# VHH binders against UV-B-induced protein At3g17800, chloroplastic: the designs that were tried, part 31

Target 1, 346 residues: UV-B-induced protein At3g17800, chloroplastic, of Arabidopsis thaliana (Mouse-ear cress) (q9lvj0)
Amino acid sequence: ASSASNDASSGSSPKPIAPLQLQSPAGQFLSQILVSHPHLVPAAVEQQLEQLQTDRDSQGQNKDSASVPGTDIVLYRRIAELKENERRRTLEEILYALVVQKFMEANVSLVPSVSPSSDPSGRVDTWPTKVEKLERLHSPEMYEMIHNHLALILGSRMGDLNSVAQISKLRVGQVYAASVMYGYFLKRVDQRFQLEKTMKILPGGSDESKTSVEQAEGTATYQAAVSSHPEVGAFAGGVSAKGFGSEIKPSRLRSYVMSFDAETLQRYATIRSREAVGIIEKHTEALFGKPEIVITPEGTVDSSKDEQIKISFGGMKRLVLEAVTFGSFLWDVESHVDARYHFVLN
Below, E stands for the ipSAE of ESMFold2; O stands for the ipSAE of OpenDDE; V2 stands for 0.75 times the mean of E and O plus 0.25 times the DockQ between their complexes.

## First folded at step 15 (VHH; framework vhh_7d4b_2)

Design t5 (from r5 with T33M; at its last look DockQ between E and O 0.57; V2 from the best seeds 0.54)
Fold by ESMFold2, look of step 15:
Structure t5 (fold): chain B 346 residues (1-346), chain A 121 residues (1-121)
Amino acid sequence: as target 1 above (346 residues)
Amino acid sequence: QVQLVESGGGVVQPGRSLRLSCAASGFEFSEYMMGWYRQAPGKQRELVASISYSGGRTNYADSVKGRFTISRDNSKNTMYLQMNSLKPEDTAVYYCATVYRSPYLKDMQHWGQGTQVTVSS
């Protein structure tokens, strides 16, 4: 009652649950189900994946008929290419809907398209400043890496989140997309790290070489010592529960990543599917727009017409945490769907 | 499968004009920033002009400003380079290429096979 009521009319249309509007028939259907009957989304996705599989299998069966003399091989290939592209677009939108579902299950609203607000400062960041939900969605080891990423982006301003900066909207979008890719990478690495850590603490194997006993004992003693320090576990849990993003315990995930050879690191840093790359691009464009850009002959982006926005460092932190979480969810969703409908080739 | 096919190259006298065309297929042409590049014998390939996805913005190398005009027709999936007042130093193989689809993520450039332009008497 004491707050301004003029922003009640800013949403004269139903607000979207995510910034990207889905265009395919499957995507539009899933967008409706996400709002009206979210408990039905898994079943609806399974139905859509079965339809995609049937469509793809029909194309495989027709491969021999296209080799029959007297058929128009060029027209047949054009039709098959169009169907393949349509399946790829549909799959991309199914994956996006599943990422949105994971945000809804976590009770975290995605930030809407970035636009001027009614705030007197002119800031674009009117979204919630509480980020505890986002911070709790990641393992302690993964969060240490996320904190370092935030420190690189925000610098010393990690503790001064009320300050406002004027920055290129294009640049913020670039940071967002890079943070999505980083979250995807971190989840991929963390998933492997957690699995290998679990296998290391299950010692029910056969007798091992005697030459490895001293190395194994040192490693086992370290793991036992870390596991038996309640103040370490309580502090890590307390930091995450309190939402103080600048305080976090050391993690072995950084050391694990540093142990990768260059080939493994490159493979893990690569987004596995074209569909996942397309999602990152389209989601980022939905948030920050698709600017008219050109390059100079020197290879630099001509930024002379960049739109400038005002954003607080707290708002930027919220965007980066969402981006990392989006990338993490994208890894999980991609892997889950690939197990049911194989599409990942990389 | 991305295809870029240049045409319109040839041998011309200094001071004359030539128009290059680049026919695109196999991708969403209207979503991409495009460019014309050239490579003279013994030289590195260089960007001579770029054009935004809608055609609303352009950029040119200093050596061709005022003489060359890049344009596109998204309804025909075609990009053009109008080259006026040609000089012998414009002699090169000219390539059509994609630059970016998205300003937020770097992606691989796609290239045509090139068309020869020779300016000599």
Scores: ipSAE 0.542, ipTM 0.796, lowest interface PAE 1.1, mean pLDDT 79
Fold by OpenDDE, look of step 15:
Structure t5 (fold): chain B 346 residues (1-346), chain A 121 residues (1-121)
Amino acid sequence: as target 1 above (346 residues)
Amino acid sequence: QVQLVESGGGVVQPGRSLRLSCAASGFEFSEYMMGWYRQAPGKQRELVASISYSGGRTNYADSVKGRFTISRDNSKNTMYLQMNSLKPEDTAVYYCATVYRSPYLKDMQHWGQGTQVTVSS
């Protein structure tokens, strides 16, 4: 009687492609396609958007039924609201799937959810720190801005990527989310910049030479766009705004951004759709969790119970670059989807 | 549309208690950190108390600590402020507000219309 040792192949559950699990029927469908046939995701998305459009159109027709008795009106409104929320969720997940697909096309694996490490060092950054693939995804001008962003976050530690810091998990998540928004902003600006460059209609003409002087005031506006999250500044330990000035490289794109009026800048710094904001939040929450927080009377987040994590500066750099790239892709996919299924409220 | 409706305000004598309620609608209430604010005449609006998403954490202004209790019932989409040992200095319009939906992103705050609390002898 040969005891067949059933080698229970511990089926290592395939590592999730992305930290956020999609829950809608469309999202689940797209998640399966992302794993099996990622090249079909665009076509699948088109089909899902057509369905969303059909659903939206059908709801619009039912609004004109004036004959619904008053008691039924409340129920109908509730049902309509639920359906709208469902469509919104589906749309969020479609956008997310497209962003994930773009990372897959770039052969970049997303960082997994941050969990306590089994590493004796306690480091949570188990992901590869190689960022070259991420860097290549951006225009040279955009990358210069990203580099400056990294310099603001990492400061003097940009050269010491192997060093490990103990940092608030919440703060890391905040930096990540802020970086996503910054990537979204940069992509929007860069697209306009590249277009105007191609058309030779850039403000101030092709003269490479005059970028020298106006270095000083531009740090404030960049900080303002990034400082919508005051806590990003706190990540760079008390380094006075004066100390960051030396590592910020002049960039053409920076000068271009500085040429914007305040209204234009605000518009570009704003996420257009609720769905995009929802994705940023949900993705960040999937990475870092959703801690129970409160605000102090001073308006600051009470971080007294915040989890501390150990992360290398290389790991942080990877997170920031991923985040910026995520934001950039989010702009692209939002625009793509909006052209097919109008959902961005101008 | 996001709606926050405060109730339970009124005129009370010093040392008495009031319970404010905030009924929330038009959003996923359980996903938001919430807070009570107050604005006294001629003063700036100030945070009185904040409460986490689940209600598991709370924070209070020093002026109300030990006297006020913020709570929420997510099943009812309602937030409460129990105000004990009221003082004349607590006289203000009290506002219910959303604070943050995400710990990572600042969101637009939504405000109620406010409810008047007057503490007078």
Scores: ipSAE 0.530, ipTM 0.801, lowest interface PAE 0.7, mean pLDDT 85
ESMFold2 (binder alone), look of step 15: mean pLDDT 85; pTM 0.864

Design t6 (from r4 with S30D; at its last look DockQ between E and O 0.73; V2 from the best seeds 0.00; counts 0 for: unsure alone 61.8 < 65)
Fold by OpenDDE, look of step 15:
Structure t6 (fold): chain B 346 residues (1-346), chain A 121 residues (1-121)
Amino acid sequence: as target 1 above (346 residues)
Amino acid sequence: QVQLVESGGGVVQPGRSLRLSCAASRFEFDEYTMGWYRQAPGKQRELVASISYSGGRTNYADSVKGRFTISRDNSKNTMYLQMNSLKPEDTAVYYCATVYRSPYLKDMDHWGQGTQVTVSS
């Protein structure tokens, strides 16, 4: 009687395509399609958007029923709110699925959720540090800005990608989220820039030569747009803003951004939809967890109980580039979806 | 937008207790860090206490530490501030805030309308 050792092949649960698990019926459906038939995701999304539109239209018709007795109004409002929240959740997950699809199309695997590493070094960055595919996804002008962003985050360590730093997990997550928002911003600006470039209507004319715009003042506005999270600067180990000046390359896109008035800049720096914000938050939480935070009397986040992680600068670079790319794709998919299902509040 | 409604304020003598409540709209209440702020006449608004989304962590201003207790019931979408051993210096308008600071994103603080707490002999 040969005891067939049932090698229970520990069926390695297929590595999730993305860190965020979609929960809505539409999201689950799209998640399945992403795995089995990623090329069908756009068509599937169209169907889901049509359903959302139908649902929204049906609710609008019910609001005009003035005949609901006063007691029922509260219930109806509540139901309406719940349905709206469900639609919003569904929409968020649709956006996320489309972003994931774009990464898949680019043959870029998303970084998995950060977990304690079994690595003796304690490093959490088990993901590939190759970033060339991510870099190629952006226009040259946008990439220059991304490079400058990386320089601000990594500082003098941009050349030492194998070095490992011990960093607050929360801070890394903040940098990631900020980088997503920055990518969103950059994509928006870059699209306009590329359009105006093509139309030859760029401010300052075709003179390639006057890139000598004085370096000094533009760093403040760029820092203001990026430094909405003061903690991004803390990553660079308190290196005085003076030290970063040497690695920031002048870029055409930077000059273009600097030509914006304050209102335009603010508009471009603002995420248009709640759904997009929700996706950034949920995706970041899926990557780094949801920390138990409290606010200090000074109004800052108490990070005293934050988990410290070890990550290489190469790993960090990969995260930042992914984040920027994620933001860029989020802009694209938001615009795509908004054209089909108007949800962006102008 | 999360609507916040404070209640439980009033006039009390020194040494007495009050319990403030902040009722929030159901949407995402369990995702938000919450807090109580107060503003006394002629003073800046100050944080009194904050509580994490799960209620597992709390923080207090030194002036209220040991006297005030912040808590939340996510099932009821309500945050509480138990105020014991009240002092005249605690006289202020108390505001409930949803510090939806996504731990990762600076989000907009939502504020209630406030509730008056007066501690007088």
Scores: ipSAE 0.390, ipTM 0.766, lowest interface PAE 0.9, mean pLDDT 83
Fold by ESMFold2, look of step 15:
Structure t6 (fold): chain B 346 residues (1-346), chain A 121 residues (1-121)
Amino acid sequence: as target 1 above (346 residues)
Amino acid sequence: QVQLVESGGGVVQPGRSLRLSCAASRFEFDEYTMGWYRQAPGKQRELVASISYSGGRTNYADSVKGRFTISRDNSKNTMYLQMNSLKPEDTAVYYCATVYRSPYLKDMDHWGQGTQVTVSS
């Protein structure tokens, strides 16, 4: 329940810097610092991670007391579950705050929660269609893969960004979440690719040609990586992406991904931590809501009750680029935090 | 570790009823779209019914519409399948499973062990 004094309506509330409102004490503190003293966020995060480590070390000693005869094992189990849930929530919110900081450092504002009444024309996209800052945040090789992802989503309309579509809000949210997961995957593989590329450039290193590209085999591998996000495939089919997406540009990163065996691709397509999955879920729900969904016997989401929204293709492009960038930052932030407070199990 | 445990299966005569239960633990059950699946001998596993995270929406296979009712009680972390007017073709192992974690994140990784339902004269 809310305990804060509410100065409702009439313009006393500052604009939120991100759609997801943080609820934990650590998250609320970091949100405040993000706005008022962003240069202090790294130090504040380090302090919060040290506290989490101290609490985890104390939890080990608390478990020893639970093994004493006569101890209420059911009560201790419930207390441990509560503390683990608190730890998870705190860690998720630290990760989110760090992702938001990366957007602030890039001078890119996150889009606000998508509202059907935000514009008298009925369009929900109030954000700019010019996306040059987002495009420059990625290596050239990674951006080529992002461009192919956009071609799958936008199809024939990739060159007609002022055109408007009416589409399920749920489907847009699914494309957004899938694009976050794709950005996470792309950053993971690009990071490995860039390291190996640098190692091969060293004096006395291999100068093997890497221009051998096999289109048929490469297309199947790329489709497998994209198909790990079924929402993208369904959206692309709805906008005739097949005719446009069939002109996939060759790239060295695409060839690198295609060189992986199926086991490696599956491993890289998996989000490493439960906390990172939780952030993707909560961020997407903050943007698009949490509708009731069910599946049909055929295994598809029942879309018969979906809310419809109007969005331009330029607005959609901006949204997808933000999602991919969010996923890319999440990979970096997850790795950074894991090095200081080990929580990644995969 | 996530746990899903089915119960309530058995052997019944055609036209009778059974109620299956799925007890869930060690995860945020009330955030998941859930499903009941079944697998008859020699057949592929098929969806019988699904239910949204709050219970506000349901969907059924045509073969069970009007006879089966899916429900959930989030305060007890339990999902149910009321099976009325049972037919011999309903004979199968019935599984409780997750389907979606969030409206935006598919999660079909968690399954119960299954419970046998046999409908025979």
Scores: ipSAE 0.670, ipTM 0.872, lowest interface PAE 0.8, mean pLDDT 80
ESMFold2 (binder alone), look of step 15: mean pLDDT 79; pTM 0.811

## First folded at step 16 (VHH; framework vhh_7d4b_2)

Design v1 (from m6 with T98R; at its last look DockQ between E and O 0.49; V2 from the best seeds 0.63)
Fold by ESMFold2, look of step 16:
Structure v1 (fold): chain B 346 residues (1-346), chain A 121 residues (1-121)
Amino acid sequence: as target 1 above (346 residues)
Amino acid sequence: QVQLVESGGGVVQPGRSLRLSCAASGFEFSEYTMGWYRQAPGKQRELVASISYSGGRTNYADSVKGRFTISRDNSKNTMYLQMNSLKPEDTAVYYCARVYRSPYLKDMDHWGQGTQVTVSS
């Protein structure tokens, strides 16, 4: 009994399904379904979105009646604001539940809230350092960008996962939130990049594509034969662009991103909805707390009560990869829900 | 719609006091760090004081420390600036501002319309 309890309680899983506790009736309902029957979450979400649409349509009718003389306009406007806020909170929790579902489908557990360590080493990271599942969730081009992001955060310790750092808990939370926003941005641009890459590869139909492939294969065969002979340096006629069969077009996401003008880049870096911003805030606060912050006259954040925590570089890497994945899923979930319940204004 | 409405400005003699109020609506006031800013004629807008979401922490510009006190009443969705020992250099338009909800994400500042404070003989 005790031995079995220790094994189960000390295992790598199970752990809380998500650090943020959902408070709305819809959120609590979806939380129960996420635990018991996660495959039913999409249907439950559709039901909740239909209810939100009905409530919003009903509010539009009340707004019309409030314009009639004899109605208490101040009271009506206050009630309408409360109902709009309730719909917004409900929508945030629906979106969050869908993000959590995507992690469950990927068989990736979200890390738990960071709390004071009971570990003898003082480390707060109890989660595994293996991240192969998270890495495989992204296109190769997107992962290249994620790897660069990790290198900027971890520095020279990118390959030294066993080292432990003492770092501000607030700073870790800021890195986490920035990484969520970065993942959101990356998915947005990667989605466009993959579409454009596919369209460039298959222009004009199968007949043109088949012919191009056969010409490239013939060129590759010729290049292989020529490469096997020492006289390749005396190659007459030079290298033709189509006969050589290899124009390596820049297809990496970084080059694609660098081609954007500043206005486009700023637009893509912006979180489209208030609801998505709210999710990032609340999820990050559930992980790292909500410290009391003031602004200095110089415009900087003043947090004199910031905690220091110990975290391995492997733990930090896992945290950042989760954050980027969270942001990527948030983009997909936001887009999916907006198609069914229009709330994104940009 | 986020709305911040300042009141309590006016013309006063040096050494007197004024109390500014900021009535907030259209957002969850108790979740936000708030601030008072001012803009004197010909100068850029500057932070006067800020207050954390619960009111448990405050910060002041050096020029007003000891003379001004920022406070908030979350039950009334109202922020205050008590301005004592007013000086002519305090003459400015004073703005209520919503700064941010969380230190983890930068948020867009939201400003009131401002209230004029004039300190003159």
Scores: ipSAE 0.593, ipTM 0.838, lowest interface PAE 0.9, mean pLDDT 78
Fold by OpenDDE, look of step 16:
Structure v1 (fold): chain B 346 residues (1-346), chain A 121 residues (1-121)
Amino acid sequence: as target 1 above (346 residues)
Amino acid sequence: QVQLVESGGGVVQPGRSLRLSCAASGFEFSEYTMGWYRQAPGKQRELVASISYSGGRTNYADSVKGRFTISRDNSKNTMYLQMNSLKPEDTAVYYCARVYRSPYLKDMDHWGQGTQVTVSS
């Protein structure tokens, strides 16, 4: 009697396509389609947006019914708020699904949730560090800006990608989220820039003249918009922002951004929708967790209890490039969805 | 619309206790770090205490540490500040604040209208 050893193949649960698990009925449905038939996600999204529109319209009609007895008004309002929150959640998850689809189309796997590694080195960056696919997703002008962003974050370590640093997990998450926002901003600017370039209406014409653009105070505002997260500067080991200014290669897109007035710059630096902000937060939380935070008397997050992680500079570069790309795609999908289901408050 | 409504302020003698309440509406209260701030006449607004989204973590200004206790009931969308051993220096307008939903992004701070606390003999 040969005892067939049932090698219970430990069915390695398929690695999730994305770190954020979608919870709404629409989100769960889209998650399934992303796995089985990713090419059908756009059509499925259209159907879900039509349903959201129908739901929104039905709720609007019920508000005009003056006949709700006064006692039920509170209940009706509460129900309406709950429904609105549900629609918002659904919309967030639709946006996320579309961003994930764009990564899939680019054949780029998202970094998984950061967890303690079984690696003897204790490194958390078990993901591939190849970034060439991510770099190719951006215009040359946008990539120059991204490169400068990387230089600000990684500093002198851009040439030593195999070196490992011990860093606050919270800080890494903050840099990631800030990089998403920066990608969102860059995509907005780049789209306009490319359009104006095509129309040959760019300010400052073809003259390669060496105009020593004096360090106009506008660099401070751009740095302030990017450095609105003081935490990004903390990675650079306290190197004064003055020192990095010399290695920033002049880029056409940078010059274009510097030509913006303060109002325009602020508009472009602002995330348009609450849903987009929600996605950035939830995605970052899915990657790095949601620690219990309190505020210091100085108005900063208390980082005294932060978890420390070991990550290579190559791993960090991959995270930042993913984040910027995520932000770029988020702009695109937000615009796409807004054209079909108006939700962006102008 | 986000609303924060403070209550429980008043005039008390030194050494007495007061409990402030903040009723929150128009957002997912349980997702946000919340805080109490105060502003005395002619002074800047200062943090008194903050509490994490679950209530599992709290901190306090040194001036109120050991006397004040911040707490929250997420089921009631309400935050509290128990103030014991009140001093004249605690006289201020106290403000309820919504601070952060996420540790990774700075959110817009929302403030209540404030409630007056006066500690006088």
Scores: ipSAE 0.747, ipTM 0.894, lowest interface PAE 0.5, mean pLDDT 86
ESMFold2 (binder alone), look of step 16: mean pLDDT 84; pTM 0.851

Design v2 (from m6 with D107A; at its last look DockQ between E and O 0.53; V2 from the best seeds 0.61)
Fold by ESMFold2, look of step 16:
Structure v2 (fold): chain B 346 residues (1-346), chain A 121 residues (1-121)
Amino acid sequence: as target 1 above (346 residues)
Amino acid sequence: QVQLVESGGGVVQPGRSLRLSCAASGFEFSEYTMGWYRQAPGKQRELVASISYSGGRTNYADSVKGRFTISRDNSKNTMYLQMNSLKPEDTAVYYCATVYRSPYLKAMDHWGQGTQVTVSS
């Protein structure tokens, strides 16, 4: 009945599964499979990655063959660069499709492109303020840090989600992108934290077997060994359990992050691949647009043409939670694909 | 690795013109807002002009408005500064720089080595 009427719709009225429209042949193919045959997406992705690997290997052979000086070498280099760019774009779209699949598996609809609304309040947020599914996708330790992030963004209005703000659309997009990067970072550190917690190699104490520790050097020795050799964690966990019982320290993710040296923090705060950065950029542009940016002589962004929008604090919370979840999924998807088609450089 | 190479500087008489070029490599040039800066002896480095990623918007320092024109050719990964009606006060080392990669992501600032422009009678 109603579904038959939907087939008669005109124009580009089908609701897209995500705000970013994929342009490559692989991306368009995966977009169709995501809607029609989602159970086939993993196999389709594997096939596309194998094709990318074959193309990369064959171009490496051609590069080795093009040693003759002159016009042919210049043309060959330009063609090789074009093909590398196409492979990168294809890979970006494969990664994006996998992130979208994770949202579909979680039964969470991605927010559509921010567009004019006929809502009586004048708001642009058409998405619901219920966020329980998004909140449940993260470990309790990760969510505590996400909650603090939300408090920083929303301020005193954390409890007044029906309030509406008028704010630069560009600014909202910047908050969204920053939240994606933060979610990526949090998932990366949380994944390590959860692994080390189950192997009892966290910096803080996790054993309360007795009130004293015979030797501080023994505790430090086992902690260092376990952190460098995860497989040893089960054995050191037995000894570390007794050693950790002398220390009452929180095992929260924040304390864990504070234990990193500066180089480790910088590495973890960096998005590992150019492709992941490109995804964050293009996804955010699909949501909020791509305004032309120039700077003033004072070095500030020229905001004279910034579009203003009205958005509720509940709508903003939903955007930020989606962004953090997107970043978290992006970390997992990037890692999964890198294991099958190596592309991550750091 | 991002690389920016300026060219087209030189010594020129007041009232004449120069065209500076900035050749870019190691990054997706067409996605960046770019800028020309200059530093005269004893002065702070200052923005001369900026140009959006597509070239659709530009901004100029008041001291060069109407005389200088910034442009770009994304197919050649090159930015230009056409400097007309040059004055001795325009004497400086001119630098090209990246400003923003995208509207939503923090850009890493990169600078060229600079090209000397000297306007002398």
Scores: ipSAE 0.524, ipTM 0.812, lowest interface PAE 1.1, mean pLDDT 78
Fold by OpenDDE, look of step 16:
Structure v2 (fold): chain B 346 residues (1-346), chain A 121 residues (1-121)
Amino acid sequence: as target 1 above (346 residues)
Amino acid sequence: QVQLVESGGGVVQPGRSLRLSCAASGFEFSEYTMGWYRQAPGKQRELVASISYSGGRTNYADSVKGRFTISRDNSKNTMYLQMNSLKPEDTAVYYCATVYRSPYLKAMDHWGQGTQVTVSS
């Protein structure tokens, strides 16, 4: 009697393609297509957007029915609000699916949700630290800006990627989210820059004259747009903004951004849609969790109960580059979807 | 549209209690960290208490610690501030506010119109 050892193939549950699980019917459908036929995601999205449009149009027609008795008006309003929330959720998930699809096209795997590691070192960065594919997705001018952003976050540790630091998980998530927003901003600026470059209409293209553009107050506004999260500066160990000035390489794109007036800069630094903001929040929460936060009397997040994680500087570099790339793709897909389903409030 | 409506304010004697309520509408209330603020005449607005999105975590200003209790009912989209052992120094306009939707992004703060609390003998 040969005991057939039932090698119970521990069916390793297929590693999720992305950390955020989509919940809407449309989102679930798109998640399946992302796994089986990722090249069909754009076509599937078009169909889902057409359905959203039809649903929106049908609700608009019912608002004009003045004849609903007063008791039913409250119910109708509630139903309308629920349907609007559902459409918004669906739209968020469509945007997310498109961002994920762009990573897949680039053959870049998203970092999984940060969990306690079985690694004896306690390191959470079990993902590949190779970033060359991410770096190549950006224009040279944009990459220079990204490099400067990395230098601000990692500081002197950019040369020691194997070193491990113990850091607040919440803080890492904040840096990630801020980096997404920065990527969104950079993509928007870079698109305009590249267009103007192609048309040879860039301001100051003539004389290589070394005008020592005095580091005027504009660095403060750009730093303020990036430093609007005071916590990004705290990652650099309180190194005075004066000390980082020496390693920031002048870039053409930086000069271009510095040429913006305050209103233009604010406009470009603002996420256009609520849906895009929602995606940034939900994606970051999917990666790092949603801790219970409270505010101190001083107006800061109470970090006294923050979970500490061990992460290498290489792991952190990978997270930041992914985040910036995510933000860049989010701008692209938001623009793409808005052209088909108008949802961005000007 | 986001709406926050405070109620329960009034005039009370020292040592008495009041319960403030904040009715929230036009947003996903259960997703937000919320807070109570107060502004006394001639003073800056200050945080009184904050509560996490689930209600599982709270924080208080030292001046109200042990006397005030912040709570929320997400099923009713309502936040509360139980104020016990009131003092004349607690006289202020009390405001309900949204603080954070996500721990990772600073949200825009929305404020109610406020409710007057007066503690006088």
Scores: ipSAE 0.749, ipTM 0.896, lowest interface PAE 0.5, mean pLDDT 86
ESMFold2 (binder alone), look of step 16: mean pLDDT 84; pTM 0.858

